# VH-VL binders against Prefoldin subunit 4 (PFD4), part 27

Target 1, 129 residues: Prefoldin subunit 4 (PFD4), of Arabidopsis thaliana (Mouse-ear cress) (q9m4b5)
Amino acid sequence: MQQQGSKSGSEMEVTWEDQQNINIFSRLNNRVHDLDDDIKSAKEKCENLEDAGNELILADEEMVRFQIGEVFAHVPRDDVETKIEEMKEATCKSLEKLEQEKESIVTQMAALKKVLYAKFKDSINLEED
Below, E stands for the ipSAE of ESMFold2; O stands for the ipSAE of OpenDDE; V2 stands for 0.75 times the mean of E and O plus 0.25 times the DockQ between their complexes.

## First folded at step 13 (VH-VL)

Design q2 (from k6 with heavy chain I54R, light chain R53K; framework fv_ifinatamab; at its last look DockQ between E and O 0.59; V2 from the best seeds 0.00; counts 0 for: pae E 6.0 > 2)
Fold by ESMFold2, look of step 13:
Structure q2 (fold): chain C 129 residues (1-129), chain A 120 residues (1-120), chain B 106 residues (1-106)
Amino acid sequence: as target 1 above (129 residues)
Amino acid sequence: QVQLVQSGAEVKKPGSSVKVSCKASGGTFSRYVMHWVRQAPGQGLEWMGYIIPRWGRAKYNEKFKGRVTITADESTSTAYMELSSLRSEDTAVYYCARESGDSYGAFDYWGQGTLVTVSS
Amino acid sequence: EIVLTQSPATLSLSPGERATLSCRASSSVNYMHWYQQKPGQAPRPLIYDASNKATGIPARFSGSGSGTDFTLTISSLEPEDFAVYYCQQYSYWPPTFGQGTKVEIK
């Protein structure tokens, strides 16, 4: 019968502070995934608004039907052009805020990874899939 | 069924203002353009302006631009038309009318009308 | 601004007769609409886009025309058809209405 010795390293004790850092990391990781979805949606909206504006420029009609989103309107072209530009500006500002939040969170996660891996080494897995 | 119910009749003196309300029910208020149209006694229909409630966008007949203000409150499904600096020729029935989404600028539902009488 | 001129101003007919109402635009329009208005009531949609009947409008009502000349026809007048009829366009800003044709039932 082959005798196997114990390869005990030192399992680090998980303190309350360590558990809070792990919990924070998990929350931030979930938020990054939500932000990626939100950023993708905002980029698609911005592209759709640019396309709508370009199609409006190519069309030479005085009256247009405005059916972007939830509104049904048969209105002057100028009103539609103004609204599309307002929506583009709002979407671009929203996208900028989302990207800034993501960068901040990724930076925080990197800092937490450094602390937790320094303490626990290969006893934990914090890599984002 | 879509219904538009307007506020009651008013008697006003020259130089004052009036604000008429139009409450929508039975449909989606904010998605459709709401127009205001008036009719003086024994006369035809005169377009005043519109609002797109969801976008807060209003536009006015040039005849009235300096005197008419059209607003909307999505939470109560109510549109408002305010006419200022009233004159006797502003005596009329004032209608709200919803623009059809399908019929290229037709008005498919109308309020019952609000009589505004301007006299001293 | 598009001016819509309706004729005749008054049409006096008996029940069972055919009524023909004209609407002439000052320049060509793509879409013409018609409304019926009875005394003391709001206008009621009748015809959309020259010839499409609004919901609930009887078969005796029909519309035709294009360009600058549009017609509303009531093939056999009923007593309830006594009213003023208006044409309306919004092919060009601003929306405008004709001055009305009064149909009187004798």
Scores: ipSAE 0.054, ipTM 0.653, lowest interface PAE 6.0, mean pLDDT 86
Fold by OpenDDE, look of step 13:
Structure q2 (fold): chain C 129 residues (1-129), chain A 120 residues (1-120), chain B 106 residues (1-106)
Amino acid sequence: as target 1 above (129 residues)
Amino acid sequence: QVQLVQSGAEVKKPGSSVKVSCKASGGTFSRYVMHWVRQAPGQGLEWMGYIIPRWGRAKYNEKFKGRVTITADESTSTAYMELSSLRSEDTAVYYCARESGDSYGAFDYWGQGTLVTVSS
Amino acid sequence: EIVLTQSPATLSLSPGERATLSCRASSSVNYMHWYQQKPGQAPRPLIYDASNKATGIPARFSGSGSGTDFTLTISSLEPEDFAVYYCQQYSYWPPTFGQGTKVEIK
């Protein structure tokens, strides 16, 4: 008479706290995706400004025809150079902030993952394909 | 149609300062560089400086040795020219002039001019 | 700075006559512009980039030249053409004007 031990699969109860953690993780994950797009855009802009600066350095003209918005103007090269540098600085600072925010969020997500996987194990999947 | 309207005539004493305004209408103020040019009675035209409103950057003729300040208010589409430490030689008609966006440094629109008289 | 010298200082002519105004730059410039100024009025653009007429400028006005020598021509003077004419460069800092040529009625 082999006693088939009924493995009572203890249905893991999802608590309110668990649900909140899952919701927070989802929000953070969405924010990371937004930040990735913003970071990409900021990097591209920084690169473009750098290229523009380099091109200007190679120019030997005292006066440069430069587009201001939708209109071209004659501007001294040094003024254009200064403007490009200011724009670069601002863009780089913005990029740094975005990267820091992303890092912070990723750290928070890692902590949430640890907690959620500890409880739910293979019953939850928090990994992106 | 683009119009530049300047403030009225001024009478000043030597050593004082004058601030002339130039309000633009009929276009996008921030797209263009605004220049200031003066003309003494019976004399030619003398360039004073410019401002790039979108950049908040101004540059001046060195002849004025820091006595000129050009500013712009984008919200009101108005450029300003302030001249300090006024002398009798500063008696002139002062013009704002917009730099053309397609004519390689030409001034396509001009204000009506502001007469500034410096007298003791 | 670039010095622009206009000649003659005064040109006395009759209506219907041809007017030729000269502007010489102290160094070669890429762009030269011309303005007309009537008594008691602000300057108005006349010619852009040596030869291009500004909007509303009659066909009797024409510009030519390159390098250091530029010319404004009025083929047949009309009464409203008697004014002072200025050349201007902005190829080099700072922008500069010629001293002007006065076209007056003879």
Scores: ipSAE 0.692, ipTM 0.871, lowest interface PAE 0.8, mean pLDDT 94
ESMFold2 (binder alone), look of step 13: mean pLDDT 92; pTM 0.944

Design q3 (from k6 with heavy chain G56K; framework fv_ifinatamab; at its last look DockQ between E and O 0.64; V2 from the best seeds 0.60)
Fold by ESMFold2, look of step 13:
Formats: sequence, structure tokens, C-alpha cells
Structure q3 (fold): chain C 129 residues (1-129), chain A 120 residues (1-120), chain B 106 residues (1-106)
Amino acid sequence: as target 1 above (129 residues)
Amino acid sequence: QVQLVQSGAEVKKPGSSVKVSCKASGGTFSRYVMHWVRQAPGQGLEWMGYIIPIWKRAKYNEKFKGRVTITADESTSTAYMELSSLRSEDTAVYYCARESGDSYGAFDYWGQGTLVTVSS
Amino acid sequence: EIVLTQSPATLSLSPGERATLSCRASSSVNYMHWYQQKPGQAPRPLIYDASNRATGIPARFSGSGSGTDFTLTISSLEPEDFAVYYCQQYSYWPPTFGQGTKVEIK
């Protein structure tokens, strides 16, 4: 699977700088997996909020029994609509930041792959799977 | 066990403002709607407004024509109600009351009340 | 807004008698709540959603009704039951209270 800081049967000299690059790649790879989980959760939340907002548009009731954690609140529909829109905007902004961070990290990992493969070739495997 | 403790009695002049506090203990604060209700001497109960602390959103009875401001501080589990431009008819006991989380708009816990007296 | 009209305004009865308190809404509501208030005290929850007793409320208190007509019944008055009783709704914004029924010793 992914290989970092290994001496996999090659007699190649590993410098302190090479070790730092391998360590950075490993940390970035772990961060990408965490980001993927966070992005999946944010996308699901945004879809659920959009669905909830659409259901409120179709509803004719003035009051809504709205769940806040383990607590239900009896609130006017217009207050719930406003809150759902605020949450959608916040989630979309958060999702954009997460995707931008992932894009940056993937770019950094690609650059590190080029450097490490150029030096270590057959001695290292940085690929997933 | 849930308890709501309000600030002490106040005596005010007409035209001034009063700010009453309501501190919650023995449960979560931020997710429950907190209402304010007043009662003039010998009179019934009059709803003033509410706040949803975690949303930082308040809504008011139009009778007060913008004189009421309700806020909350989640870090101290305290709700506040400020009534401005006080008049003699604002003399009343002011209660905070927590909306039940499972009873379509009932109030399950009440503060002990704060007497506000407005006189010249 | 929903106006709640309680009747009678005052109910003069003796201990052991049955008290029947009425609350009429200006429009149909889904949920009606009742509170007891004694002098110098905050209101105490009695009944929520028309017929459910709040925690710690004795079985002699019961509620019934739907739509626009709701009733609080105290099957056999105890000395501690002489108080003012309020109905309250929040089926529709804003929350509103009835004007109260005072239950007093005859």
C-alpha cells in the first residue's frame, strides 16, 4: 500500500531532508483521509438542509416542531427557514474551505512524489491501494 | 435537576430601563427556548418574548413596540430581558420560563420571579 | 393571535368538592396547557397537551377537551388546591394565556 521512510532492499542513501519529505508526505496523506471524511459529512449535511428547506416551502403550517439535538423547539416557520438558510451558507463555506485545503495538499503530495520517485525509484511506493 | 434563578427586585423611575437575568442550572441551556412572561399586581400572565440561545435569535410580543430586548450568554447559562422606556404600568413580576423540549409549547420550569416597580 | 377565555372568573368551593374550570380558544388549537399559581409563587405546570399530568401532579387533577373547548377538573379539592389556574397555548404564535380562574374557599 503506501510506503514511507522505508529501506525496501535498495542501498540508496537517505538524507535528513529525504526523511523530512517522507514524513511530510505521510502526514499529508493522513490529512487527506480526514478531509475526505469531513467533506463527505459536510456534503451530506448540505443535502439534508436543502431537503429540509424544500419541505418547509411545501408545508402550509405556521409553527414547526424543530429538533435541536435532543430537544424539540416549537418555533415559527419563518424562523426555521432563516436558520436553515444560515446553516446552508455556513456549511457551503466550510465545504469550500475543506475542498481547497484538499486540492492544496494533493498538489503538495504530487510534488513530493516526483522528488521521492526521482531519487528512490524502485525502493519506495507512495501509491494508494 | 433544572433550576432557574433570577436577579433581585428593582425600583425604577419612569423612562429608565431594567435588565433582569435568569441563570439556568441542572441541565443544558443553549438548546432550550427561554421565554419571558410578566404579571402585573393582581393580574394575569402576559407573554413578552423568547430567545433560542444556541441560535442567538429572539422574537417579541408586538405590544411592547420594540422596548424589549432578550439576549443570552451560553458560557454562563444566563438569559437576559431588558425593558426600556419604563412606564408605571410596567410594574410587574417578571418571570423566565423554559419551553419544554417535548410538549409542543408548554413551559416546564419557571424562575422565582423578579419584581420591578416603576414609580416617580 | 389566539385569545383564551377562562370561565368562571372565580369558583367558590369547599374542600372535597369537584372543581370544573373551562378554557375556550378563539380558534381551534392542537395543544392546551394548564398552570397553578399560589400567591407569591411562580406558576406551576399541571397539565400539558390537554390531558397529560406534569411530573409530580396528583391524580385528582385531570384535563380534557380539544379544538376550542378545554376543561381542567379537580376531582376532590384539597386545601392546597385553592389557587389561580391559567390555561396556555402555543399551537400558534404567539404564546397566549387565559386570564385565570381563581378557586377559593367558600
Scores: ipSAE 0.468, ipTM 0.770, lowest interface PAE 1.9, mean pLDDT 88
Fold by OpenDDE, look of step 13:
Structure q3 (fold): chain C 129 residues (1-129), chain A 120 residues (1-120), chain B 106 residues (1-106)
Amino acid sequence: as target 1 above (129 residues)
Amino acid sequence: QVQLVQSGAEVKKPGSSVKVSCKASGGTFSRYVMHWVRQAPGQGLEWMGYIIPIWKRAKYNEKFKGRVTITADESTSTAYMELSSLRSEDTAVYYCARESGDSYGAFDYWGQGTLVTVSS
Amino acid sequence: EIVLTQSPATLSLSPGERATLSCRASSSVNYMHWYQQKPGQAPRPLIYDASNRATGIPARFSGSGSGTDFTLTISSLEPEDFAVYYCQQYSYWPPTFGQGTKVEIK
């Protein structure tokens, strides 16, 4: 008479709180992806402005032809330089804010991961491929 | 067709200020440089300053020693030139003139002019 | 600033005659422009960048020159051409105008 030991697999009950944590994690994860795109864009813009500034510094002309939207303007070099610098500063500040937000979200996600993995262990996967 | 329409003639006392307006129509306002040029009676043209509306940036002829203020209202497509501490020598026709940018600094559109008379 | 000197101050000619106006810059400039101003009117653009006629300007008007010396030519004067002509530079800050040449009827 071989006693088949009934492996009672303790089905971990998912509580309402657990479901909320999972939902929050999902929303935060989506936001991080959006922020990654925004950060990439802001970095690119900053780089472009820096390059533009460097090109302008190398220009020997007092007056430069500068594109404002779809229109070219004949503008003193110093005015263009000032504008580029202002744009760079604004872009860099924006970039900093985006990075700070991302860092905050990543921290929150890490905390949620700890809680969820503590309960569900290998039954949940919160890692991105 | 681009048109620049200026405010009417002004008579001012010495020491007072005058503000002339220039309304643009028939094109984009914010992206074009707007200049101000004056002409005393029987005299030549004198450049006063410009504004780039979208940048909210103005630059002036140093000859006016800070008496000139150029502003722009993008919502109404209107540029303004204010001249303070008026003198008899400031009696002139004042013009707004737009630079299109593709003519390398030429002023391709002009307002009709505003006569400002400074007299005691 | 760049000083532009126009010559002659006054040019008296008859209709049909050739007019030659000079503008000399105190230093070499790029982008010399010409304007026409009739009595009681605002200036209007005539020539862009030394030699390019503005829109609507008749073929009898032509510009030439480089460096410090520029010329406006009217091949055959029409009655409506009697006006004051100004040269203008914007290669250097600030933009400056010549003192003008008056073309008047003889």
Scores: ipSAE 0.702, ipTM 0.879, lowest interface PAE 0.8, mean pLDDT 94
ESMFold2 (binder alone), look of step 13: mean pLDDT 92; pTM 0.940

Design q4 (framework fv_rolinsatamab; at its last look DockQ between E and O 0.57; V2 from the best seeds 0.00; counts 0 for: pae E 9.3 > 2)
Fold by ESMFold2, look of step 13:
Structure q4 (fold): chain C 129 residues (1-129), chain A 120 residues (1-120), chain B 107 residues (1-107)
Amino acid sequence: as target 1 above (129 residues)
Amino acid sequence: EVQLVQSGAEVKKPGSSVKVSCKASGGTFSRYVMHWVRQAPGQGLEWIGYIIPIWGRAKYNQKFKDRATLTVDKSTSTAYMELSSLRSEDTAVYYCARESGDSYGAFDYWGQGTLVTVSS
Amino acid sequence: DIQMTQSPSSVSASVGDRVTITCKASQGISNYVAWYQQKPGKSPKLLIYAASSLQSGVPSRFSDSGSGTDFTLTISSLQPEDFATYFCQQYSYWPPTFGGGTKVEIK
């Protein structure tokens, strides 16, 4: 085990490892903000697809007006249901992966907070605005 | 100008198969649901099924489900209808017809028709 | 399946006559009803869709009306080019179905 010495007995001295931990925390914090945006977008898409599916359940019609890319067509209801279900599955899987990545990063940030607060006490602020 | 041009007339024996083509021009092929309809001599119109080119999905009238196959070739903008196990009752003019959102599901353009004659 | 019962099966009329063709659905349907004209040896031609929308290039003498089970095509003043067979179609419910046709003939 090797230890890096303090400059002159100062508890406020920042070592190379401390600087790396601070930089890592900053990078992870930026990633969390990017993930929050992606998660919000994916949630909205998943909710819109669920709403579209529910509208089909409530409709009595066997033929439905539906936009397919740039085309607007009057197609059988079960073809639209099948397409919406495929899109929901893909979007929800993507959302689950984004949330798993965020949970992993938050765990890493919590570990870094413990290390940095233990060393620097009140001299740093790692919390959100 | 939207055009649907079908393959030529065919004479078939009972038990054989026929494949009718329908080439689309003058519009975006993927924007249309393509339907197939037949008309026996002196008779009304009978719906066979449709295919959605962009999704590659076909649906069939139950009467034809076991004998009809609808396909598309997007690279040539061509739809195909194959009918197997032909009977004399299958003698008819076979039409392709397009549906788009602009017509709210009605068949706004029809091919010229392909006469298929099934005789012994 | 929804049956479309079309009547009359034929009608004899003169140029200038008002011609009315009726289709009755076997149960109540939405207004997704279309009308087609077919001349001998030709493919059907769309006249009216979604119960009231006139297809491009179709003369204003063609109109339709109806709801529920009863739908009507009207030719307000018959012209020589209107002698043909007319079909209704419902496309409200799967599968789409056609009426049996009405032949409009010269009296």
Scores: ipSAE 0.006, ipTM 0.579, lowest interface PAE 9.3, mean pLDDT 82
Fold by OpenDDE, look of step 13:
Structure q4 (fold): chain C 129 residues (1-129), chain A 120 residues (1-120), chain B 107 residues (1-107)
Amino acid sequence: as target 1 above (129 residues)
Amino acid sequence: EVQLVQSGAEVKKPGSSVKVSCKASGGTFSRYVMHWVRQAPGQGLEWIGYIIPIWGRAKYNQKFKDRATLTVDKSTSTAYMELSSLRSEDTAVYYCARESGDSYGAFDYWGQGTLVTVSS
Amino acid sequence: DIQMTQSPSSVSASVGDRVTITCKASQGISNYVAWYQQKPGKSPKLLIYAASSLQSGVPSRFSDSGSGTDFTLTISSLQPEDFATYFCQQYSYWPPTFGGGTKVEIK
């Protein structure tokens, strides 16, 4: 008579705090995805501005025909250069802020993962495929 | 139809200031560069400066750098030229003129002009 | 600044005449030269701009030529409505500058 030891699977009780941590993690995860898109866009803009600046540097004319956004103008090279630099600086600063925010969120997520995995182990999956 | 409509004639005393307006219609205001040119009676044309509305950036003829101020109101598609410390020599017709970019820097549309008379 | 010397200051001509106006730059400039027509009491009107581009609505009797320092506006056959003052402009160098003007008067 082999006594089949009933593995009483201790159903881990999900507390209110556990549910809040899961919810926070989900919100943070969604925000990271949004930030990834924003960072990508900002990087692209920065690159485009850099390219535009480089092209302008190669121009030897005092007056340049240049288009930025909807404006197409024949203006002094130095004015265009100044504007491009200003735009680049603003874009890069924005990019830095986005990256910092992402880093902060990722850190928070890591802490939450540690807590949640410690409690739920294989019963929870917080990894993105 | 593209139109530039300027404010009416002004009579000013020496040392005072004048502000001329130029309202644009028939196109997207932010796509253009707005220039200002003046013409003294019986004389040629003299460039004062330009403003790029979308950037809010202006550049001036060195002659007017300390006295001229160019501004825009994008919400009303209106450009403004203010000239301070007026002298008798500033008596002229003042024009706003649009650069669309298609003319490679030439001024393709002009306001009707504003006569500014400076007299004691 | 680039000086644009325009000549003659005035010319008397008859309807049907060929009229030539010259503008000389103080130094070599690119083809960024424009020509304007101004009638009494009116604002200047763009006629021709860079690379001999005729402004929309301008009659074909107007043409320009030139390179380097010498530029020319030609009216092949003067019409009654062509009696006006004409100005050249350079915008190759900053700031843009204008010629002194040429008044075309009826003979």
Scores: ipSAE 0.398, ipTM 0.747, lowest interface PAE 1.1, mean pLDDT 91
ESMFold2 (binder alone), look of step 13: mean pLDDT 88; pTM 0.913

Design q5 (from k6 with heavy chain S100T; framework fv_ifinatamab; at its last look DockQ between E and O 0.78; V2 from the best seeds 0.63)
Fold by ESMFold2, look of step 13:
Structure q5 (fold): chain C 129 residues (1-129), chain A 120 residues (1-120), chain B 106 residues (1-106)
Amino acid sequence: as target 1 above (129 residues)
Amino acid sequence: QVQLVQSGAEVKKPGSSVKVSCKASGGTFSRYVMHWVRQAPGQGLEWMGYIIPIWGRAKYNEKFKGRVTITADESTSTAYMELSSLRSEDTAVYYCARETGDSYGAFDYWGQGTLVTVSS
Amino acid sequence: EIVLTQSPATLSLSPGERATLSCRASSSVNYMHWYQQKPGQAPRPLIYDASNRATGIPARFSGSGSGTDFTLTISSLEPEDFAVYYCQQYSYWPPTFGQGTKVEIK
């Protein structure tokens, strides 16, 4: 985002409402970047959980040593499989929520871009490199 | 120093329920598997079930599946074992025991035991 | 489930003697644990994983064995060693204990 406050075109001054819209756009843009980081982390977690689940299928043992935080536990294989699936479901739900929030914010930013570009034309730059 | 402190002795009538508590201190609680083991007078040790507190997941010895409920409260570092439909043969000392993370299913710390007497 | 059979049921010995306690599993297990219990007390760990001494356990205690046959040895009995000893496995679900061997003073 290439936002500049109080800048105006050759024939136009920046109103208080225009300043608020620019500020809102900047906050939303920062939130999108934060969401992108969170979405990437959630996707990586989901991949790791899928890999862990597949490794359990290959293990063949009834009992598994499974790391819980810094502590190893000696746990039946099926209980670990159930836990992995629960964690995958929770991560997928969290990811869906993050993506829904991002979609909403991108829609709001598009509406603000339309208004601000219509008024300020080439005097502002709201685009990412 | 890790300590497991259990609730006091109880006398119960047949058909009733008992709930024994086990409070952990001096170490982490939520990530260690907590087991429950009982010992009838003059008898050996009998495993009842366990809970993984941070998962909120319990698993039971088949012999007790319908009568035992094991829970945990992370905020108080306390595990609970409830045994329902008590019978005279349930008279025993009930222990909580923490599973060590350093072995293949051994128990490193034990509570002092809670005597539950079922009679009359 | 794995049945653990301890022998002898009672071992009567004098201080200074060697105690040898046996634990036999109904089928092969990977690891065996041992506990000591005195009257009115909770069990305390002695040996983890067949042969590894638990923290604070004197060197006179040792464990050995594999498969179905496991042994706890006390090389020279001290007065505080007269107690009941239990073996325990959790190589397979569910965890199980042996019925105990009482070591008593002769």
Scores: ipSAE 0.480, ipTM 0.790, lowest interface PAE 2.0, mean pLDDT 89
Fold by OpenDDE, look of step 13:
Structure q5 (fold): chain C 129 residues (1-129), chain A 120 residues (1-120), chain B 106 residues (1-106)
Amino acid sequence: as target 1 above (129 residues)
Amino acid sequence: QVQLVQSGAEVKKPGSSVKVSCKASGGTFSRYVMHWVRQAPGQGLEWMGYIIPIWGRAKYNEKFKGRVTITADESTSTAYMELSSLRSEDTAVYYCARETGDSYGAFDYWGQGTLVTVSS
Amino acid sequence: EIVLTQSPATLSLSPGERATLSCRASSSVNYMHWYQQKPGQAPRPLIYDASNRATGIPARFSGSGSGTDFTLTISSLEPEDFAVYYCQQYSYWPPTFGQGTKVEIK
């Protein structure tokens, strides 16, 4: 009489805490995607400002024609230079903050992954395709 | 049509300050450079300074030795010119003038002018 | 700064006559503008960038010149053309005006 030990597959019970961690991870993951877009935009803006600054440095004219939105302005070169520098500084600072936030979030996500994979193993997939 | 409307005439004592306003209507304000030009009685035109409202940046004629302050309020589309330490020689009609985007440094629209009289 | 000298100081002419106004700059400028001012009124733009007529300005007004010498011409004076005319430069800091030419009726 071979007692077939019924391997009761212990259905891993998802706790409230587990669900919260999954929700937090999802939220953070979405935020990272938003940050990626923002970072890309900020980088592009920074590059454009740098290029504009470089072009202006090469200009020999005291007065320059500068486009402000949809309007052209006849502006002293030094004023334009100053403005571009200010804009560049502000954009770069903003970029740094975005990158820092992303780094922080990624770190948090890594920690959550560790916890969730430890519990659910192959029953959960937290990797982006 | 773009209009620049300035504040009314002022009578001031020597050593006091005057602040003249210029309200723009009928167009965009923030993206145009606004200039201030004055004209003493029977005399020619003298450039005083400008402001780029969207930048919040002003620049002045050094002749006024820091007595001039030009500001702008984008919310009300209004430019301001303040002249301090007034002298009799500051008696003049003061004009705001918008710099056109279609030329290199020309003024296309002008306020009606504000007479400032400095008298003891 | 760039000094603009206008000549003559006063020009006395009759309606229908040709008016020629000169503006000389102390140094070469890239662009010159012209304004008309009537008594008790603000200046009005006439010519942009040496030769471009401002909006609403009659064809009898024309501008020419380059470098240091610029000219405003009124081909045939109308009664409403009797006024003071100013040249202005903003090629160099700061912007400056000429002293003006008064066109008066003879």
Scores: ipSAE 0.684, ipTM 0.862, lowest interface PAE 0.8, mean pLDDT 94
ESMFold2 (binder alone), look of step 13: mean pLDDT 92; pTM 0.943

